# VH-VL binders against p04169: the designs that were tried, part 1

No score or structure here was measured in a lab: all are predicted.

Target 1, 76 residues: p04169
Amino acid sequence: GLPDGVEDLPKAEDDHAHDYVNDAADTDHARFQEGQLCENCQFWVDYVNGWGYCQHPDFTDVLVRGEGWCSVYAPA
Unless a header shows other numbers, all headers, positions and changes below count from the first letter of the chain; antibody chains aren't numbered by Kabat.
F, E and O stand for the ipSAE by ESMFold2-Fast, ESMFold2 and OpenDDE, each averaged over both directions (binder to target, target to binder). V2 = 0.75 x the mean of E and O + 0.25 x the DockQ between their complexes.
[cut] marks letters that were taken out.

## First folded at step 1 (VH-VL)

Design b01 (framework fv_brolucizumab)
Fold by ESMFold2-Fast, scan of step 1:
Structure b01 (fold): chain C 76 residues (1-76), chain A 122 residues (1-122), chain B 110 residues (1-110)
Amino acid sequence: as target 1 above (76 residues)
Amino acid sequence: EVQLVESGGGLVQPGGSLRLSCTASGFTVSSNYYMTWVRQAPGKGLEWVGFIYSGGSTYYATWAKGRFTISRDNSKNTLYLQMNSLRAEDTAVYYCARGRYSSGWYKPFDYWGQGTLVTVSS
Amino acid sequence: EIVMTQSPSTLSASVGDRVIITCQASQSISSWLAWYQQKPGKAPKLLIYKASSLESGVPSRFSGSGSGAEFTLTISSLQPDDFATYYCQQYNSYSPSPYTFGQGTKLTVL
């Protein structure tokens, strides 16, 4: 689930952690595979307007974009 | 009691193939876990081979890609490591181990099998 | 490629000693580091995860610290059961760098 205070979290910026990008199409990372998105990652918890909470410890201070990607992607 | 038991090791000739099994008891391998293979050559350190997530997606060390394949049979609660095109440098004890993901993170390998020895020699 | 380097590679100590083993990552791995203990002929045993979290059942004389690229395992008062090889492992990135282990630190009786 969503953490208490999720409504106060800012949206992540590119490069927040782990080569994060707000648009998966922008990544040049060697690990990226077509179709991988934050919203189909195991750490994703949907929130509002295409943004969600990421349960990975390095993203607890931000909201991540559902169409984003990062190098610690793990399929749901 | 959580237990992982490897089998299938043995002597194989260079260029040959071998399939290792890892049977889990005390937990379900497809629930909240990712499962890994780690090897250790005689007298050397630990080397990660690859892992499989609960959903079935697999990831491999660069040197293992194309030769080694990890799979799972959920009905038997068993993991497999298919090894092809074996070389002398693949001689090692192969361990299976359990990692956890759940609410918020990866937890590294908390339970390990006893290991099974693979010897690649003519 | 993330390379994990342990120091020292071998260490001799006596029961009751404070033992310190260091692990360095070639680039930042945040706190995604684990420590394992391995005895001859046995599988490794998880001691510490996320740099400083003690695994259940592990004696409190073991502790971990550090973040970023420099990490330390401390045994506050060495016991006979602690003579073993210790490995650090990063688990922050698998591409292009795989999950990687340090080369190991062998702890022997002085």
Scores: ipSAE 0.007, ipTM 0.643, lowest interface PAE 10.9, mean pLDDT 86

Design b02 (framework fv_brolucizumab)
Fold by ESMFold2-Fast, scan of step 1:
Structure b02 (fold): chain C 76 residues (1-76), chain A 123 residues (1-123), chain B 110 residues (1-110)
Amino acid sequence: as target 1 above (76 residues)
Amino acid sequence: EVQLVESGGGLVQPGGSLRLSCTASGFTFSSYYYMTWVRQAPGKGLEWVGFIYSGGSTYYATWAKGRFTISRDNSKNTLYLQMNSLRAEDTAVYYCARDKYYDFWSGRYFDYWGQGTLVTVSS
Amino acid sequence: EIVMTQSPSTLSASVGDRVIITCQASQSISSYLAWYQQKPGKAPKLLIYKASSLESGVPSRFSGSGSGAEFTLTISSLQPDDFATYYCQQYNSYRGSPYTFGQGTKLTVL
């Protein structure tokens, strides 16, 4: 679930951690595969307007974009 | 804080079956951690058994494949090891441990371990 | 399969000594190596990851070094709490593979 204070979290910027990008189409990472998105990753908790919380410890201070991607992606 | 507690060990006859449990507190299984089982025969070294990630996919040591099954119940924060067709050589303390990795390109090391539960396979 | 070999199998030392334990991989593992400490009747405890990174809460007298195929764990000034068995473990895999431990080094009182 969503943490207390989620409403105060800033949106992630590109390169926040693990080669994070707000738009999966922008990644040039070797591990990227078509169709991988934050919103279908096992760490995703949906929140509002296409943004969600990421349960990975390196993303607990930000909201991530559902259409984003990072190198610690794991399918839900 | 973080604690793993194994249970279910005991004496089993060769050819028998046994199910071990590992209950976690201080973190949730539905996050970023794979969970693993590692065993240690009396007076011997550590031997990896297998691991499972939060979605249920499993990976096993070659010797464990077909006899041992790892599963998890994320709602109960509990990990299981089902052991079938047990042999005397399976006698060991079985540890559950939390997997961790340094980066995406590497494998796993283990940052927290349970106390272990002894399985003795003997006639 | 990557084989991990520790040397020595047993080592005797006195409190205050500098202790070195070595670990050799059958092929290069870059720096993807962890060290664990295990006391009799207890679970292993992580000491070092990524060959030289000290785990939180581990005393600074422990240090790791090495890369490629040869690694060392050093205890700069041995304390009574340090008499234990030490294990290295490789984790050089970008696709799930068995994680291989060394056979262990038992550190005993001289």
Scores: ipSAE 0.000, ipTM 0.620, lowest interface PAE 16.8, mean pLDDT 86

Design b03 (framework fv_brolucizumab)
Fold by ESMFold2-Fast, scan of step 1:
Structure b03 (fold): chain C 76 residues (1-76), chain A 123 residues (1-123), chain B 110 residues (1-110)
Amino acid sequence: as target 1 above (76 residues)
Amino acid sequence: EVQLVESGGGLVQPGGSLRLSCTASGFTVSSNYYMTWVRQAPGKGLEWVGFIYSGGSTYYATWAKGRFTISRDNSKNTLYLQMNSLRAEDTAVYYCARSRGYSYGPWKGFDYWGQGTLVTVSS
Amino acid sequence: EIVMTQSPSTLSASVGDRVIITCQASQSISSWLAWYQQKPGKAPKLLIYKASSLESGVPSRFSGSGSGAEFTLTISSLQPDDFATYYCQQYNSYSTGGYTFGQGTKLTVL
């Protein structure tokens, strides 16, 4: 689920935590594998217009982009 | 379990209109999916009609623009294809299908398809 | 419009044969290509996505390869359940003409 107050969360900026990028194509991280995206990650909860909630403890204060990526990616 | 179920096909006269429905279960159509319509004329190959993406953006095959409109009702988890000015050449089985995607496009091709609904345009 | 051309259009083979179907794009589509199997009266079934990734539940005798403009679907040892029509589909670009399918390859019993 989505948390209470999800409508008030700001959109994440690049580098918010764990080398987060709003666009997976922008990452140069050694751990990145083609096709890994926030939206196919275990922590993803879809919300609106390509933005979602991330259940990872370091992202509870922001919305993340579905096409984004970060170094703690885990396949759904 | 993911399911897509089409309905609304039937016989229609040339120049007529018809609206097809596709009801999804087991996932939410507004969540980062490209929901697409693909048609297949009897004995012929697959032909892409158009899609609607999670944010509501739609795109159409060039031949479909102006005649066919894709929409959805998020409260019903249902996709629609409104077909106007129908021609004999529009006779086909119409499938709805899902592709998981992102802003650059579908990631995975169309991984689930409905059973299809037959539209016959004839006098 | 990106044109997808399959070869052959029809193919006859025997159980146990290695079958190769090719798909050529009129311009580079990177690896954004899917392969589908369709049996008469049924909806298409996704076999391969991203040119070479096997869809869950699809037998390992199916494999895909290629990138850019030339792609192949291989069935390593044909089974009776594999007689069907096969389609490739590009999903690299929709902005001009939309997503496009090949014309299909009909695989029949020799």
Scores: ipSAE 0.000, ipTM 0.629, lowest interface PAE 15.4, mean pLDDT 88

Design b04 (framework fv_brolucizumab)
Fold by ESMFold2-Fast, scan of step 1:
Structure b04 (fold): chain C 76 residues (1-76), chain A 124 residues (1-124), chain B 110 residues (1-110)
Amino acid sequence: as target 1 above (76 residues)
Amino acid sequence: EVQLVESGGGLVQPGGSLRLSCTASGFTVSRNYYMTWVRQAPGKGLEWVGFIYSGGSTYYATWAKGRFTISRDNSKNTLYLQMNSLRAEDTAVYYCARHPYYYGSGSFKYFDYWGQGTLVTVSS
Amino acid sequence: EIVMTQSPSTLSASVGDRVIITCQASQSISSWLAWYQQKPGKAPKLLIYKASSLESGVPSRFSGSGSGAEFTLTISSLQPDDFATYYCQQYNSYSRTPYTFGQGTKLTVL
C-alpha cells in the first residue's frame, strides 16, 4: 500500500528515473507500447487526484502521474 | 481548430435522470487529455463536477459521487455525463472542458478549451 | 478543503484604468493557480496558468503574480472588451479538492 508520509512526497519530474515522463505521449522510447500508463503498471498504488505511489525502488521518493510512463513498465 | 460541442440539456423533474454529451473535434479525447465537467448555477460561480483521464479512470467531486458518472466513447470522440437522482440544486449550465497536453510535471491542470455549455433545469 | 476567496466581488472601472483583482487560498497552493475571463452567456476563457504564465492569444495587458496563498490578476490598461467576470482556480494536485474556483469578480463600466 501507501507508505507513511505519502502526503509529503513531491510530484515526479520528467527524467526522474528510467526515462520517466509525466505524460506517456511525450516518450519516444523504443520499449513504449500504446496504452501503457503508470496507472495500469504493476507497481502503481492509487493515491489522490490522478497521482499515485510507485513501488519500484527508484520511485519511492516521489509521486508519479497516472498517465505517465517509464521504461521499466510492467503490466498489472 | 479545437472545438467542444455539448448537447442533451433540458427540463427534468426532481428525481429524474439526464445524459449530457460533449463531442470533440480537432483532437482525440483518448490521447493524453483529461476531460472535465464544470457546472454553473444561474447567476452563480463555477463548480467542478468530475473528470476522466485519457486512460479512462474517473474522479468526482464528493457531492457528485454516486449520482453522476462520466464516460466516453472513443469511436465517436464523445464524452458523457450521466446524471441521476437530480435535485433542484443541480440546475445549472454544464460545460465540458479540456486539460491541456504539455510536457513537464503536473497532474491537475487548468482548462484550455471549453464547450458552449448546455442548460439543465430541474423543476416540477 | 481548499477555499478560494476573491476580492473585490464587484469592481467598477473606466477604459484606460489599471485594474487589480486578488485571490486568496485557504492554504498554500505554490503556483498552481489559473485565471479565467467569462462574458455574459459565454463559456470561461483561460487567461493565465501557473500563477503568471500568459496563455497564447491573450493580450499582454493581462498579467498574474503571486505564490503560496496570495495571488493577483492585473489589467494594466483596461479596454472595452475586458468588462467581464473573472475567476481564479487552484489546481494543487495534493489537495483532496483538485479544482476549487473563487466566487468571481464582476468588472463593470463605471
Scores: ipSAE 0.006, ipTM 0.633, lowest interface PAE 12.6, mean pLDDT 85

Design b05 (framework fv_brolucizumab)
Fold by ESMFold2-Fast, scan of step 1:
Structure b05 (fold): chain C 76 residues (1-76), chain A 125 residues (1-125), chain B 110 residues (1-110)
Amino acid sequence: as target 1 above (76 residues)
Amino acid sequence: EVQLVESGGGLVQPGGSLRLSCTASGFTVSSNYYMTWVRQAPGKGLEWVGFIYSGGRTYYATWAKGRFTISRDNSKNTLYLQMNSLRAEDTAVYYCAKGTYWVSYGGRTYYFDYWGQGTLVTVSS
Amino acid sequence: EIVMTQSPSTLSASVGDRVIITCQASQSISSYLAWYQQKPGKAPKLLIYKASSLESGVPSRFSGSGSGAEFTLTISSLQPDDFATYYCQQYNSYSPWTYTFGQGTKLTVL
């Protein structure tokens, strides 16, 4: 589930937290594995138009892109 | 083997500054962990000072804001606590600790699974 | 800020006793509570996380229970090396970013 107020969250910018990128293809992080995306991460909650809510503590103030990635990725 | 070793403690005058270090071995301080400083005044309980996330973002106890700064040097695998404007009530053993966390819907969660031995800071004239 | 209150502050017991320490949160923290043991001159040691999960290597005589705002640490059949100070810690506070310990319970020889 989506938190109350999700409709007012701004879209994340690159480098918001944990080396976040809006496009997984842009990451140069050593932890990245091909195929990892925000939308297949355990913290993902789908919202609208390819954007979702991230339950990770450092992303509660933004929407993240489904095709994005960050270094705290954990498979769903 | 995971180890954390603190250093830099000692006697300092009120109003002075001191930098503590915490060198990690068996893991990388810039990897997917939260690193924290916790202090304990003589004969008193544990008090959280602040933490740094793997991505470099820092958070502090309200009383520590403006006086204490947490940083790290990834090339040295070392965590630092810079303490300024020290007061007698800052006298304590300072521990560094490695955090781990669980994320659930609606909350932020972490606890500390490995601790250093601590380093004593005495603020006295 | 979430305040953690432990009861009792001090406790005397004998080897073989069942010991119960209570921890109360000022608001619900779900199950996001850890218990630590600290011996004089030593760093704290994690015993229990997520209210009831026993940390690897910790003896099975230690157990935790509770959820919401009321939690207990139980030591069955107390052993000589269990005399120490015990702390609970909440890790559910995210606004403000604050993590708090209880004041501690000192367990001494009766």
Scores: ipSAE 0.006, ipTM 0.625, lowest interface PAE 12.7, mean pLDDT 84

Design b06 (framework fv_brolucizumab)
Fold by ESMFold2-Fast, scan of step 1:
Structure b06 (fold): chain C 76 residues (1-76), chain A 122 residues (1-122), chain B 110 residues (1-110)
Amino acid sequence: as target 1 above (76 residues)
Amino acid sequence: EVQLVESGGGLVQPGGSLRLSCTASGFTFSSYYYMTWVRQAPGKGLEWVGFIYSGGSTYYATWAKGRFTISRDNSKNTLYLQMNSLRAEDTAVYYCARELRWYGSTPYFDYWGQGTLVTVSS
Amino acid sequence: EIVMTQSPSTLSASVGDRVIITCQASQSISRWLAWYQQKPGKAPKLLIYKASSLESGVPSRFSGSGSGAEFTLTISSLQPDDFATYYCQQYKSYSPGGYTFGQGTKLTVL
């Protein structure tokens, strides 16, 4: 699933939603566990050059980084 | 005007180390920019070395992992490439390049430095 | 890793000619391909991104087309300033192995 118009979505900035970070190494969140990344999350849909679409309702307006992380991470 | 200037190239013996610098002007590293290194052996094609994201995460070509390290100093607007355990096949012109990363655009290399020559010779 | 293969590796042409350079990816990269021009002793210059989007300041005689695994760079009417080496580069995926370039196509005077 990639949505229609995915190529027009802007890239997420740090703190977009749910303590999102573009680099998982930058998070100090208590919920973070080693190895968790957007690209191995259940909401991830791969798109281009390490960026992907996130199916979580709070991220439908942006592309997220595969190496990123957020507090609503759920393993794929 | 965007400008990238590399420095630090030179002659090194096999097994040696070298650190290259790339100083940026006309933009700031705090603007969510990826920075990348690309090399070119004499008379050969372009070969990607690695990138570093504004937040510090890095990724390297498989042949560069463990030997090359990319870092940046955002306060100095300067990118570095630390090269260890150099081999004759690392002889190349090393370019730094900006990987465009702004809203609605996919990353590609929009500005390149002039390059700095690294020669590894026994 | 995604392997990029260009054809031809060299070609000779005359000013005014229509020149076509092809680039093939080992797997689909959608539209995530850039073309660069490099003159001897100089850094590469971006010509085209997203397979067909012309970079600002690049002459309209340059055009790109293609999607998936096959891509073409066309120079509609070759000018003296166009004799250079051209490279394609995929930016669909950097993992595994990194971004990859084609081997280059050297355009020389016939």
Scores: ipSAE 0.006, ipTM 0.617, lowest interface PAE 14.5, mean pLDDT 85

Design b07 (framework fv_brolucizumab)
Fold by ESMFold2-Fast, scan of step 1:
Structure b07 (fold): chain C 76 residues (1-76), chain A 122 residues (1-122), chain B 110 residues (1-110)
Amino acid sequence: as target 1 above (76 residues)
Amino acid sequence: EVQLVESGGGLVQPGGSLRLSCTASGFTVSSNYYMTWVRQAPGKGLEWVGFIYSGGSTYYATWAKGRFTISRDNSKNTLYLQMNSLRAEDTAVYYCARGGKFYRSPYAFDYWGQGTLVTVSS
Amino acid sequence: EIVMTQSPSTLSASVGDRVIITCQASQSISSWLAWYQQKPGKAPKLLIYKASSLESGVPSRFSGSGSGAEFTLTISSLQPDDFATYYCQQYNSYWGSPYTFGQGTKLTVL
């Protein structure tokens, strides 16, 4: 799960790491495939109102959007 | 040209139900957009009701949970707000609005419909 | 839920004036704030998103600033088309209502 202090994590901004976007529709990355979303990625832990925690080492300091995407996407 | 057109408003009695529709043109509601409903009581400010993400997940204001449901029909490019157990304080103009694809956050609303008036009165 | 408070609630001004409207959040919202303009009988129109980004097609006399808990909308030289009600809206909250609006500032002709 969710880490201690998850309630104080800031919202991720576009380009936080690995070409992250808050809306998968915004990416033109060559690795993107339609239907890939943070919320169906192996690193996703659901939290509240469409936001979740990402267990990938480069995202531990933010919350990510379920409808977002990044280039280290791996299917759940 | 992006347009949103609401319909289905009218007079309804307390405890009644009403379904609002929002028909989109110039983009598809089944693609890469989130859609929201926002209401405004006569002479008052704006109040968020709920949204549906591009993938179909729905989220609601705490006061709307259990009474209001957001859905969409992709074949009609139409968003719905099903309103149940209506109260006098639900009297408002109801707007549908779109969250824009290119914002850094999904919560800014770039296009709004004209609104439809719902009056709840006995 | 995050409460948004606008100041002033009403403001009278003349064409050519510099107008400032303030919006205060009950807790920090970083830069996750939008400004809308609403004319009587019409739907709101997006002016500014992410505190300071001007929406396409919005005149350059509109600008937004601020971060954290205090934000301002500035109209550098008021035009006749600018008499309207202005609303701020936060979208940082993960809990309760993630969208909360200020009560509005009504800008009227002096």
Scores: ipSAE 0.007, ipTM 0.677, lowest interface PAE 8.9, mean pLDDT 85

Design b08 (framework fv_brolucizumab)
Fold by ESMFold2-Fast, scan of step 1:
Structure b08 (fold): chain C 76 residues (1-76), chain A 125 residues (1-125), chain B 110 residues (1-110)
Amino acid sequence: as target 1 above (76 residues)
Amino acid sequence: EVQLVESGGGLVQPGGSLRLSCTASGFSVSSNYYMTWVRQAPGKGLEWVGFIYSGGSTYYATWAKGRFTISRDNSKNTLYLQMNSLRAEDTAVYYCAKDYGSRYWPGSHYYFDYWGQGTLVTVSS
Amino acid sequence: EIVMTQSPSTLSASVGDRVIITCQASQSISKYLAWYQQKPGKAPKLLIYKASSLESGVPSRFSGSGSGAEFTLTISSLQPDDFATYYCQQYHSYSRSPYTFGQGTKLTVL
């Protein structure tokens, strides 16, 4: 679920936590595998126009991009 | 005044190549989040071809990937669509279209606030 | 990919009529839908964005409504200038098909 106040959350900046990037194509992380995206991660909750909420504890204060990626990616 | 003007359309034989141009005025194509090409076969609906992102990355419809390439020349404020291995089903009017873009949702796609007049590509023997 | 389906494919009406065109998304797109008008030989023209917001310069007889998967475009009192083809377009998708259009609704004189 989406938290109360989700409309007030700022968009994540690159490097917010865990080598986060707003565009998965921009990562050079050794763990990255083609096709991994925030939108197909187990922590993803869709919200608005390509942005979503991330249930991972280190991302609860921001919106993450569906086409983004971070090093704690886990498949849905 | 914002304008997009396409050129380069014409008659080409199957298997041939053609490059379309789209020159923008009133705004900078390099500063717009997405610039896109949309086509329309005679009597048919609108079909997205591909986009170029402000950072230079390109994405294509699955049917266009490998045959069509989008590029830009920032000094000429012009977008290009290079079309290779053309087939009869590629016959269409090709439109250059500007995604509205939003600074509040960077990286998100939107609607097209401006369109060019279109340029007709006919693929026929 | 998100598939957009318009109903009807063709619609005949008379000047002064109230016209309703519908658009259905294969999954929820919230309010991320635009409507375009296209006249023969011309480029599409934006009419409505974010499901219900009227683009500047578009006559007030045009209105949009809906959210989720079901949307409507209404012309309250049809004018001769309104005979055209209308397209809906989703922009909720953020992957390989970020823009998908309905097949179009052609509005013709009865």
Scores: ipSAE 0.000, ipTM 0.641, lowest interface PAE 15.5, mean pLDDT 88

Design b09 (framework fv_brolucizumab)
Fold by ESMFold2-Fast, scan of step 1:
Structure b09 (fold): chain C 76 residues (1-76), chain A 126 residues (1-126), chain B 110 residues (1-110)
Amino acid sequence: as target 1 above (76 residues)
Amino acid sequence: EVQLVESGGGLVQPGGSLRLSCTASGFTVSSNYYMTWVRQAPGKGLEWVGFIYSGGSTYYATWAKGRFTISRDNSKNTLYLQMNSLRAEDTAVYYCARVGYRSSWYGKTEYYFDYWGQGTLVTVSS
Amino acid sequence: EIVMTQSPSTLSASVGDRVIITCQASQSISSYLAWYQQKPGKAPKLLIYKASSLESGVPSRFSGSGSGAEFTLTISSLQPDDFATYYCQQYNSYSPRTYTFGQGTKLTVL
């Protein structure tokens, strides 16, 4: 679910953790496969305006972009 | 069967507001499907407006952001498009459509539109 | 923004003809392309998704091909019901999120 205080979480910036990018098209990471997005990752919890909460322990302090990607991506 | 029915179109003065409705039957618009609005100016092609994720989050075409808002009422199985600060260029038939949510084994969402409503005409004129 | 360009803009053909419509993307979209048919006064109808996958209920005379930046819709033997406007749509845009359509190809009776 969404955590308490989700409305006060700042939007993630590129390189927040695990080579995170707000736009999957910007990654040059060797693990990336086309079509992998935060919004189809198992850690994604949808929130507002294309932003969501990430349940991965390293992203609990930010909102991540649905169109984003990071190196710990796991399919939903 | 799957059906989408739009309503709420009409004549609006420039600067005015209008809310369109799209009622779904044969499926649930909330957690199972993404929904979208697409418009078509008279005699012109199709133009994407925005969509709503299954969880309720929205995303918009750059030109629509700040003026148009997509929402839904799960109890009515109805999608809405709130249109503000309307301009003559917004004159179009507005369609709601269901996003064809398909998953490959890579977990991809595919954003093609598998069912469309009949459309509702919005005319912005003095 | 990814721009989709269709050719021809207008095409005249006879029943029984093989019809080919092309769609060009301004950058590679892999296979994330759909084709729609729109008859006068009606909503668009999905024909093909993922460049080549035929939607359920669509006649087998319709086929799609292509990948990357160039795509083709083929009608192998044109039927009276096929006179319509055809649109391609890309759905491989990560940021900004956008789903652009071609300008349309109007298929008319010769």
Scores: ipSAE 0.006, ipTM 0.645, lowest interface PAE 13.1, mean pLDDT 86

Design m01 (framework fv_murlentamab)
Fold by ESMFold2-Fast, scan of step 1:
Structure m01 (fold): chain C 76 residues (1-76), chain A 122 residues (1-122), chain B 106 residues (1-106)
Amino acid sequence: as target 1 above (76 residues)
Amino acid sequence: QVRLVQSGAEVKKPGASVKVSCKASGYTFTSYAIHWVRQAPGQRLEWMGWINAGNGNTKYSQKFQGRVTITRDTSASTAYMELSSLRSEDTAVYYCARDRYYGSGSYWFDYWGQGTLVTVSS
Amino acid sequence: DIQMTQSPSTLSASVGDRVTITCRASSSVSYIAWYQQKPGKAPKLLTYDASSLESGVPSRFSGSGSGTEFTLTISSLQPDDFATYYCQQYNSYPYTFGGGTKVEIK
């Protein structure tokens, strides 16, 4: 679930952690596979307007974009 | 059975290059990634880099950037690691290992090649 | 880089003993694997995600821990278990390994 205070979290910037990108199309990372997105990752909790909470410990301070990607992507 | 089979031992002079192969069988090669890890005699394991076998994208440890090149041949189900400008400190057993990055959500090395000893001496 | 420190570097044990080895990360991590390596052989995966046992690995092996401290336990040491054990973090690049713990016959 969503944490208390999720409404006050800032949106992530590219490179926040783990080679994070707000648009999966922008990654050149070796781990990337076509179709992988934050919104189909196991850490994703949907929130609002295409942004969500990420349960990964390194993303607890930001909102991540559903169309984003990072190197610790894990299929849901 | 999943199997990774590496090429045989190599002896090289300082300044030369070595290219080690890793032939995969027993699974869909292009659906997994291959990492390269080395171990100098009596030393710890050291990660060098990896390749996505499907799209060919690579990531290298900064320590080896400029000297290491990892490639793959999808028709042969084989990954390659080439290390250039060899020094005596590069004497090590070089391993390839499969990355289980699909399905379970974590990225550990579930299968390893037998290792290739590369000796660099004058 | 995340540094992985293992302790002890060597331990002596007898068959039937409970063996515990520790791995400490220089920063908080969630993704740790443990490997067993015998002389002249490639490493073999034992556990991943700190506590998940790899298929085919005997249940006497278990992983635990979170944050910066992780442990591999062998509940009842068997003759086949005398080997060197390595932890590895796969949280961030470059992936890094511990220095190894050699479990030898007492």
Scores: ipSAE 0.007, ipTM 0.672, lowest interface PAE 9.5, mean pLDDT 88

